# Miniprotein binders against F-BAR domain only protein 1 (FCHO1): the designs that were tried, part 6

Target 1, 248 residues: F-BAR domain only protein 1 (FCHO1), of Homo sapiens (Human) (o14526r1to248)
Amino acid sequence: MSYFGEHFWGEKNHGFEVLYHSVKQGPISTKELADFIRERATIEETYSKAMAKLSKLASNGTPMGTFAPLWEVFRVSSDKLALCHLELTRKLQDLIKDVLRYGEEQLKTHKKCKEEVVSTLDAVQVLSGVSQLLPKSRENYLNRCMDQERLRRESTSQKEMDKAETKTKKAAESLRRSVEKYNSARADFEQKMLDSALRFQAMEETHLRHMKALLGSYAHSVEDTHVQIGQVHEEFKQNIENVSVEML

## First folded at step 11 (miniprotein)

Design m10 (from h3 with F65Y)
Fold by ESMFold2-Fast, scan of step 11:
Structure m10 (fold): chain B 248 residues (1-248), chain A 80 residues (1-80)
Amino acid sequence: as target 1 above (248 residues)
Amino acid sequence: SPDKITELKNLIRKLEDILNQAREGDPEELLDAFEKIAELMEQIIDAALQTGDEDAIMKALDALYQAIRALEELMDKLEG
């Protein structure tokens, strides 16, 4: 048994409900991640459009005179920054598609989980039916034992004693069969509950792994953009230095 | 439906009350407790299925698991 399975049952009989509620929060967090990335992509798209507009302003600078080379430096830099942010926007939009695709797969897994829960209820229904037989069989056995003891104390015929013994033996066998059926049904139910708890744990672990991978992709895309922005800035500084101050 | 969920909650509460009473009750009352628990288990299963609500069904399963453990404890007491 897993550590989780052992301690889930070792606490207090609400663990199954708690595990299931945690699992149900999975699809919600997947949707929330998609929403977050969508807003982040909008920020990048807004920046890209603003920089492209600023680049046009630099392009409209005076084409003749001392400052013309500096307007060209601003234009080139602005265009490259707009491109960096547009590329990140596209990467984030692709990531949103990956998140949503995962969400669809997650919902299918949850639907199958629901169907298996119904199967567990069927096992409980069988157990409930059997459990009602057990007290009745036990009461009958105890009554037969009492009757046999009463007859033993009374000076009764051997025939009546033999009859009482036979009834007690039959009641004992009925009780044994009821106990066996109960134990079997209980074992089936407990196994199905354990299987469900372990599956819920596996679903939680799988969800965490997927979310970590998606966040990893997000981080990598942002980092790549930062590197590109750094390169654009270094080129910008170098281009400024290369503008001649010699009067023609 | 909300009324079916309320019905289930009431049945689970009755079960919890009987389980608490049975654990601290006299030996003479143990057989009666078995019968009441079994009746409630059946009613809880029926009510849970009628809700069609996953959260309600999971809560019912937890309560039913508690009932089964209690029946085992009561069975041990009756044999002791």
Scores: ipSAE 0.012, ipTM 0.481, lowest interface PAE 8.2, mean pLDDT 79

Design m11 (from h3 with R69W)
Fold by ESMFold2-Fast, scan of step 11:
Structure m11 (fold): chain B 248 residues (1-248), chain A 80 residues (1-80)
Amino acid sequence: as target 1 above (248 residues)
Amino acid sequence: SPDKITELKNLIRKLEDILNQAREGDPEELLDAFEKIAELMEQIIDAALQTGDEDAIMKALDALFQAIWALEELMDKLEG
């Protein structure tokens, strides 16, 4: 006999409900990540629009005055910064689409898990039914053995003894069949429970890998923008130095 | 469906009570305990399906799993 609960599930913390509750948090965290990136994209878009407006102020400087070349430097720098932040906005919007596509895949996987849980419940129902049959089959066998033994001690006809022996053999075969049905139903249930537990573990591991990859994409997009901003700033400094101070 | 969830919870509690009683029972009463556990398992399955609630079904599966393990212990005590 196997002790499935003792050897496989161990502690109550490894119960089916606890594992399922952890798996259920996956889609929630995916939605939360999408919401976070959406807010972050809005910040970048707001910055971009503000810088574009600031660029217009620089563009409206006196075109032929002594300060005109410096207004042009401000305009160019402001436009480039607006563009950097707009490009990040677009990259984050694309990342949101990736997060949402992954979320759709999670929902399909979750639906399949729900269907398999129902299949496990069906296996338990079969096991429960056979479990009720097994004690009745054992009691019948024991009663037939008692009856046969009683007849052996009495001066009974050979026909009555043969009949009792046949009933005992039939009861033994029925008990054997009940045990086989129980073992088969138990094995099916154990396999379905094992498959579900391994699937929940694989889903959690897969979710963590996907979330790490999505965060990596977020980090890369932000880093790329920082590098681009640094380049804009170096160009800004160089463009200031290139403005001539020579008076006619 | 909330009433069905309450019904399921009550059945799970009855199962836990019988499982605790069976652990300390006399060998002559083990067969009765076995039958009672199997009967409660069937009732729990039916109640769980009637809830239509996945969290309730998962909780029922945990209880049913514990019952199956206990039935195995009781079968050992019944000497094969």
Scores: ipSAE 0.000, ipTM 0.411, lowest interface PAE 10.8, mean pLDDT 78

Design m12 (from h3 with R69L)
Fold by ESMFold2-Fast, scan of step 11:
Structure m12 (fold): chain B 248 residues (1-248), chain A 80 residues (1-80)
Amino acid sequence: as target 1 above (248 residues)
Amino acid sequence: SPDKITELKNLIRKLEDILNQAREGDPEELLDAFEKIAELMEQIIDAALQTGDEDAIMKALDALFQAILALEELMDKLEG
């Protein structure tokens, strides 16, 4: 078995075409991730705007009322929550730019991959051409051997025997070169197929790693926002406690 | 051409069938299987190039690679 068969057919039993198809789906998943984050950012922006509107409602109370300090607590908390969600919107928009930038790099890598496929096709054409020439070279050599043996049996002139020997030797050299060309073309084809399969696998692994990293950035941004929201809520509780109920 | 792509797919299916039969078949059938596989490889190369379709050519390359591996296995059985 070739290296490819040993490490691919025996263990995974996958086709080269299947790997190629999977690689072509990569840019689609990158775009889908960008679309998902964009929708998520819209949710955060909507929340921020709604919370800012609630802050205005709290600020519309009269400053002279007994509840004015509590309305101020609601206003401050609402404004801070609006800012937390707006900051997350901004972070998600920046992440979308990173996803799209990766998408552009991915398309360039796919263009190079397409050029490698063309190189493999060239190897197939060379192999096909050499494959068709090999049987003709073999037949010519066998015919020259038969002619030389016939002349030996018929006790012909030394000059004619020398000429037949030279023709057989020339045919043998031609056959040897045809076999070498076939072996080289076959080896080149097999190597290009193996290189392409390993490249496709590496591209899929790199894509998955990159997508995981982008999701990690998403998770980190959300976690940071949750921490800030928790702090805002704790400040809100403390500010309520600080409002005096003593009436003089 | 869609017709040429269909022709290629039929040749690949025929190759897959012969490969499965050769792996599970009797020793007396190995020489016949070897010749049929080699002939189908050349037909697949010609058909693939005639499609001018990159995806079709990639499917043909996969099938040709499987055929090469099978011929190595069959040659080992015939030599031993």
Scores: ipSAE 0.006, ipTM 0.319, lowest interface PAE 10.0, mean pLDDT 77

Design m13 (from h3 with Q66R R69M)
Fold by ESMFold2-Fast, scan of step 11:
Structure m13 (fold): chain B 248 residues (1-248), chain A 80 residues (1-80)
Amino acid sequence: as target 1 above (248 residues)
Amino acid sequence: SPDKITELKNLIRKLEDILNQAREGDPEELLDAFEKIAELMEQIIDAALQTGDEDAIMKALDALFRAIMALEELMDKLEG
């Protein structure tokens, strides 16, 4: 929306729109993060269930054979691996709660932001209006001055001169008021633009900090599970070694 | 140890009791149920990892899969 004849107004309005568009993408990225974590949790749950099922099938084959002690070790290790992935599922579901809570907070901040955008747009409309009226007021004043000067050079009545002087004074006052309104509207617009830009910058920085923290929590949960899986595998190796090869 | 198996079985029974309760109400009640289920799951997983008893571990997995389903349902209600 650029109605303004001044190039710098169009440029600032474009900048404002770009910043506001960026800010509006924040809640979308928060929702996308929640969706990603939810799908990731489903993958872990699916793996856990599949592994547990595979373990149960292994248990039904050769319970009394020579290989039976190794099958027991294998099943216990497989079940514990399923538990590790299920624990990650739980941790990811907890993280989704944190993402959703942040999303709720973000929506409240965005409602306030929308109100500020409306206020800034109102200031733009006011400035546009007074900007259009100022040249007309100036032209009227100049025309009254020229009329008064013309009457001064002509032999005219005192009554006509008094009328011209009155019209010129009223036009001067009108122009002065138009200039004051323009200066006031411009100051209000510039202040609101600056306030909005600083707030949008702060919102983007805060959003990036929150997203980094949430991703950090995600990474930590995955790391913890990775360590736990390593411990389960180490136990598995030790249990294999403990199976006796001695026969009757 | 037998103590670890007994602990695990007691935790599983507590989880089953919560899962068998109907949950209808405001978000605060739903959040409380979510937290209680999550806490029991953590304790059950920890206890199961400390045992070598195949039967106990399998019973824990079965209960935990039901708990995950319950958490998903509660999360859906909290999201609206």
Scores: ipSAE 0.011, ipTM 0.569, lowest interface PAE 9.1, mean pLDDT 80

Design m14 (from h3 with R69Y)
Fold by ESMFold2-Fast, scan of step 11:
Structure m14 (fold): chain B 248 residues (1-248), chain A 80 residues (1-80)
Amino acid sequence: as target 1 above (248 residues)
Amino acid sequence: SPDKITELKNLIRKLEDILNQAREGDPEELLDAFEKIAELMEQIIDAALQTGDEDAIMKALDALFQAIYALEELMDKLEG
């Protein structure tokens, strides 16, 4: 029966090598995500530093003039914007740590898979050895049957007939044991390969779920920052309105 | 090593050729084919392990799995 081979290595299903290579790409994509977030954090840090520097221009505004309260409003708003973007930088740096921690767990899982692949080679070697013995056992059994039949036709002594019958029975028992060993080795091998294939598929699905969750955390951090920026701008507008023309 | 990877690829090719010949051959030749296939499988396993290369080992496993399923087909012919 070639059922497993036809379905597993069919056009719809990839070979074991292809599935394994797909799994190996997982840690690479995790590292690439960390790299992306790191560059994004650098953008936020750069913005924060630039806004803090810009805030100093507002601090150097007209001292005791009609515009002094407005420069103060600008300084406060600029400082708060700098802080919002700095907080996002820190959140993204924490997210990078989460991504890298997940990457470490992926590498541990991948190492276990590598060890199981080597273990599967041992199973293949056992099956190969048993497979070579089975045809030889069958040939021996058939030869003993033919010898027994030949002696029967030649009207040999009962002692020689009994001896031939004993040899045939021993050959039959050896063949039976060889078939049992082959069936056992085959079943063990097929089970290991099926388990490995299902594990690789589960690893790909788990990786996609983890990547989606990490991207969700990224989106949430950005959203929180946008909300804070909105609040800073509402305070900015309100602070402008609070400056009285008659008080200046 | 690159040389060991090349040796492995050559063994896999020999295995594929023997499998194709056995599938198309007469039942009387199947016992000889089984012996040759088993010997090549053992050589492929040894060569794969000696490469120390994960990608080469996985390619060897794919070839060995194809051989195992082909042997089942050939064994059915032999026992038929």
Scores: ipSAE 0.011, ipTM 0.390, lowest interface PAE 9.7, mean pLDDT 77

Design m15 (from h3 with K59R Q66R)
Fold by ESMFold2-Fast, scan of step 11:
Structure m15 (fold): chain B 248 residues (1-248), chain A 80 residues (1-80)
Amino acid sequence: as target 1 above (248 residues)
Amino acid sequence: SPDKITELKNLIRKLEDILNQAREGDPEELLDAFEKIAELMEQIIDAALQTGDEDAIMRALDALFRAIRALEELMDKLEG
């Protein structure tokens, strides 16, 4: 059996409520991930724009032709850094799209889950109602039995005895029906609680797998950007070395 | 290289064309526009990283910043 199944049998269905609350946090965490990535993309875009602006100022910053080749190398490298960060912005926007798409699928799954929860809660209410009726039905039956015994001692009217016997038989039938309803309600409740626990566990596991995959994509995008920045930097160093001192 | 400069100019033109066309329509059309813009951006960035031409790189950046704004607008419509 699962972790979720074990906790369903807690204090008067408290485990069910706790597990369902956890499941409902799933879509919230998906939206929070999208918001985080969106803000992270904005940081990258801001860096890219600032670097491009700085690059433009560098190109216009010197009146001396002697340094023009070095400023060109510096500007090209700076703009390429802007490109690297803009590529990360683009990749992060693609990832946000994936997160939002997953969120839409998750909401459909949660709608079906809510329908099952409503069904389970209905079973809880039915069981509660039947559980309250059993003692009352039993008490009524016992009272009818006592009345019938009292009449045997006091009165010998055949009509009164027949009437008491009929009432006792009707009370016995009602008690039997109440027991049958209880057994059916309990079986339905137990099955629906188990089904809900298994569904909650599956949903949480699926959510964790999706979140891990999305974070993996985030990590890969950042890693690719770091590699690309390293390549831009190596090219920058080589371009500096290639500027001829003799021809300056 | 001249080849990469020519490639960049052609890619930037294609990007500008789709940016001018892709501002309305069905969610299905918006999704296609998003994908096409993202693809062109990737190609432009790759080509720009392979050239040493200062002006070409600058023009690519200008077009790419407009594309990022367009993607943000399209995403807002897709979320709707």
Scores: ipSAE 0.441, ipTM 0.826, lowest interface PAE 2.4, mean pLDDT 84

Design m16 (from h3 with E73R D76R)
Fold by ESMFold2-Fast, scan of step 11:
Structure m16 (fold): chain B 248 residues (1-248), chain A 80 residues (1-80)
Amino acid sequence: as target 1 above (248 residues)
Amino acid sequence: SPDKITELKNLIRKLEDILNQAREGDPEELLDAFEKIAELMEQIIDAALQTGDEDAIMKALDALFQAIRALERLMRKLEG
């Protein structure tokens, strides 16, 4: 899935969650593909076994006789159909191996991704924390300013006035540091969110590319089997024609 | 042809030999066994499709069904 456009930070956080959820579905879809191919392979094996059984049954009544050559041709063709379907079963087992191999590599990529997500979530927590501290620091500064103004109006001693001024200056410095921490946390958060979004996009594109390639291999294996079945059928027709009428 | 039947019988023997070996070990050893069995299966199927010998084809099918079961067992061990 493609990622487009610009979003506000609140909406970017929602986009991050949506993309990360999609990324986490990747390994699930890989497992589901393996399961599908495994069941499809079982269907092919079942057909092959049934056809081989049918072939053996056909032989039991015809070891010699007028129709024996035709039954031999029929059994050979039937067994070769069983072979074609077993070849597909073999190819599908190879494909399952490839899917599982990809799944293992995908898990390694996802482990690294999870570590980076933890780092991004830590940045979210830091930004949340400094965001809450900033208003408190600002309120403290304003309170010191109000106290200094009140003492000025109450005609207090110079010593008390100097003390209030010092407290206000310290509160101003604390506020300045809180603003710096907020700006740094926000920049880190924004960068990590962008990096995560781009990485999720790349992971989704890579996953779709791998899935397409695996499905392509599946399609090619099925197509090859259809070609082999066609060849077995043509051989069958030729073998029928080769049975001499003189035998009948 | 007799040469094709002989080739097929030799390939079946090779497959049966590998199938009779116990499969325990690390994932690389299990993967190597899987690949070797799959390769022999392909060669056996190709040879069997090239012959008209009913008995040879039936023997190939019997060995190949055992080979498919072996591939399934190896796959489960690789997943495990």
Scores: ipSAE 0.598, ipTM 0.887, lowest interface PAE 1.5, mean pLDDT 85

Design m17 (from h3 with I68L)
Fold by ESMFold2-Fast, scan of step 11:
Structure m17 (fold): chain B 248 residues (1-248), chain A 80 residues (1-80)
Amino acid sequence: as target 1 above (248 residues)
Amino acid sequence: SPDKITELKNLIRKLEDILNQAREGDPEELLDAFEKIAELMEQIIDAALQTGDEDAIMKALDALFQALRALEELMDKLEG
């Protein structure tokens, strides 16, 4: 588990992109988990079918002879093993549906995330634009101040001085508004970047939690099957012992 | 026991009925059919594991393999 805020502030836009790319890997890993479980289910199904076929082969042996009761015990045990592995196949198929259901919910969350990412990128563009305009507004104000100072040193009419003063005041107000827009754009940018980092962290934590739960279900299904197999084998041993030598 | 063999035969018959209905049914009913098939498969497996009757177990396996194939087909339709 990494703390996403550490990487987010390090290289700014690069940190944002790295965390967002990590988040986008979530749905891919969900699909990969479903694919893995499908392959695992196929292995169990194949084993089950092979055991059932083997059992039928034994059943086609001669029903006459001293070994008939032992063949029955052997066939019953083989068929029950096939059932255990078929039950695991069924449980794994159910788990695949749970994985796919989670995947659908995950995609809805990712759609909303993408919309917020677009909003954050818009804030980046606004800040960039204001950042380019601010120096130009500052330069214009400076030039108007210099022009006004030059006119003071020259014997200029009061009307010309009044015009220069008006232009300087107008440039000062434009600069003030540009600074306010920059401060607002920067605050909005910083807030949205922080919100994105927290969202990415929450999404990754939620994804890990869901994946752990799904793997837990996988482990439980496998464990149940191993317990059932053990019971089948114990029954097999007992059934062998129960065949009377006097009946053979 | 005879009761367990009878129970198993009844479950297999119900499974076969649902499979036939699912194959011919409306696509919007597939989810309900799918869940009912899965439920019956679980019950059949449990009943078969409790019986010692070789013929009953083999018949259950055959029915379950058919049901497993049907579930895969229904899952493909739901995903597709």
Scores: ipSAE 0.161, ipTM 0.675, lowest interface PAE 6.1, mean pLDDT 82

Design m18 (from h3 with I68M)
Fold by ESMFold2-Fast, scan of step 11:
Structure m18 (fold): chain B 248 residues (1-248), chain A 80 residues (1-80)
Amino acid sequence: as target 1 above (248 residues)
Amino acid sequence: SPDKITELKNLIRKLEDILNQAREGDPEELLDAFEKIAELMEQIIDAALQTGDEDAIMKALDALFQAMRALEELMDKLEG
């Protein structure tokens, strides 16, 4: 049996309550991921804007003559860094849209789950009702048996004894039907609880897979940007070296 | 309603107390204990269905599930 299935049958973790509470945390974590990525995108946008301003300082303050080629190298590098971080901002904004779309789909699934929980409550109500009826049915049967026993001691009439026997047999049949109804209600309840456990497990596994994929996209976007930044830095170093002293 | 949530929690506690008493009880007292447990379960179901709080409903379902298992065990003793 699965991890969730074991909790349904075990006494150690509040069973159904703990499993459903865990499932309900899914949409919350999806929203929290979107919020995290949004803040991360703001950091990148802020960096991009700051680098663009720095580039203008290099451009406007640059004296003409022997030093001008080096200021150009700074300006080009600053502009390219601003572009790298702006590209990451755009990639992160696209990822936020993907997270939010997944969140919408997740909420629809959770709404259906809530409706099925209500169905489980109905099964509990049926089982509870049958459970209350069963001891009353048993008491009635016992009372009929006692009445038959009393009449056997008091009455010599075969007709009266036959009537008492018939009543006892009818009470026994009613008890048998009550036991069958209880067994059916219990089986239905147990099946619904098992179905819920399997559904909760599937929902959590699906959620974890989706979250891992979204984090993978985040990691790839950040890694790609770091590679681009490294390339800009190597180009910057090479451009410095390429400025000839002989040309100045 | 917050008051209904408190009422539900009190009913669940009463159910747990009676279940503990029934597990240690004399077989002759089992029919009375069984009826009290079934009645409390009905009250818990009614209270849970009237609350709009999902967490309260889930807590009630967990308590009812545990009670159903206990009733099944008590039923087996009565059938014996």
Scores: ipSAE 0.000, ipTM 0.224, lowest interface PAE 18.7, mean pLDDT 76

Design m19 (from h3 with M41L)
Fold by ESMFold2-Fast, scan of step 11:
Structure m19 (fold): chain B 248 residues (1-248), chain A 80 residues (1-80)
Amino acid sequence: as target 1 above (248 residues)
Amino acid sequence: SPDKITELKNLIRKLEDILNQAREGDPEELLDAFEKIAELLEQIIDAALQTGDEDAIMKALDALFQAIRALEELMDKLEG
């Protein structure tokens, strides 16, 4: 019991119950991530619409004279920024679809997990049942042995001796079957416990890995948009510099 | 039932106390702890099943597995 034991007695010291409860929180965190990204996308869409509206305000500037080219610079920059934020909105909407797709696969995995937990509960119930049978079978066998020895000492009839021998043989066979059932049930329980714990740990690790990847995609989309915004700002500065003071 | 859940929690607490004492005990105390842990295992299984509560059963399974692991570690210390 190396790997499972390391998780319970090693670095994290998390028990089976803690792992199970943590796994149950997985789908909740996936839904929360989708909700967060959805609200973030709405912010970008709102910004885009507001910036597009500002380009109309720029068109109300003085159409003649030395300042007219600067209103054009503002209009162009406003429209380009609106497009940058609209593109980010679309990228975030695509990411939400990826999060929801993962959520659907996660629910299927959790359904299978619940079915396997039920199998572990069945193993526990069987072990409890056979645990009660084993001591009773042992006691019965010992009682039959004592009865047989008592009859031997009392010089009992051959018919009574034969009956006692038959009862002892039946008790011995019952004890053998009880021991076999106990050993089998215990082995099944221990194996199912180990398998379930390893599965819970693997599910939690897989979930964390998926969440990190989705956050990475989010970060990449934001970074790409920042680069584009930077380009728009550099063009804006250059366009201002290019306006001649000698326009008369 | 609530009474059965309380019984289970008391058994698990007794197990945890024995395990904590055993980790820092003398060799003679380790042998005594080994026998006491073994006796508690089946009592915890029986109590857990009687609760009819999934969370209680999961907590019991956790305690049982930690106890089995601890028994293995105690055996290693006695023979090593």
Scores: ipSAE 0.011, ipTM 0.326, lowest interface PAE 9.5, mean pLDDT 77

Design m2 (from h3 with E16M Q66A)
Fold by ESMFold2-Fast, scan of step 11:
Structure m2 (fold): chain B 248 residues (1-248), chain A 80 residues (1-80)
Amino acid sequence: as target 1 above (248 residues)
Amino acid sequence: SPDKITELKNLIRKLMDILNQAREGDPEELLDAFEKIAELMEQIIDAALQTGDEDAIMKALDALFAAIRALEELMDKLEG
């Protein structure tokens, strides 16, 4: 009987702790996303700088000679490719800013959540305390009733009977108040647990929607860059074709 | 083409000016400059992609790399 009570309260508290732990992973995943995008931006910047440097090395090609126009086409294309990757670096840095802005908003929401969690855990403690007091209050009342019955059988003095009656009446009032406190504490506990569960669900759903939107922005930025790279490549082919083979 | 090269050079000057101002200023001024830097970078990239002038493109790249570094410094302050 006692074991079941402990197990029941422990299960609800354990479930609450598991859900809250999951919610607390939200800000961590937001920071991890920012870190990932930052590393990705560094790759793009590094590629851009390397291409720009390679373009400058190509400039050491002979300014005179039949191949000079092709070196110019090659340099222009290489620089434009560097620009495409630099544009992605810029877009990713903007995205990091958006991720960090969301992170700040998320931390404010989590601070409020933590305060409400404390309130819920307080309700757990109150219910636990009242749950222990209620059986003791009931036992006290039953013991007073038994004592009064025993004194009645012993044909005790009126003074002793009056004292027993007063103790029984006080125990009955105490039991009534304990029942009211238990009902109130249980209702408060149940409401706060439900409110917490709904809040955790809403926070997880909101977080997932925000993360999906941020990943969507990431995907669009990468896609746009690939389109621009394709256009630069098409221009490169056209510029090669436009170099005349006809001698002046 | 010549008009586009002139436009690109003017945008680069504006970017370099705001970067120099940001380097002399405090963190709050750098934060205010962030949006202007990003906007100018976008305009410079778009203009550079539309030109075939090698020298103009190279100057644009140099300015843009300086701007990327400035944005990274700003991001470090935002994470702060």
Scores: ipSAE 0.371, ipTM 0.797, lowest interface PAE 3.1, mean pLDDT 84

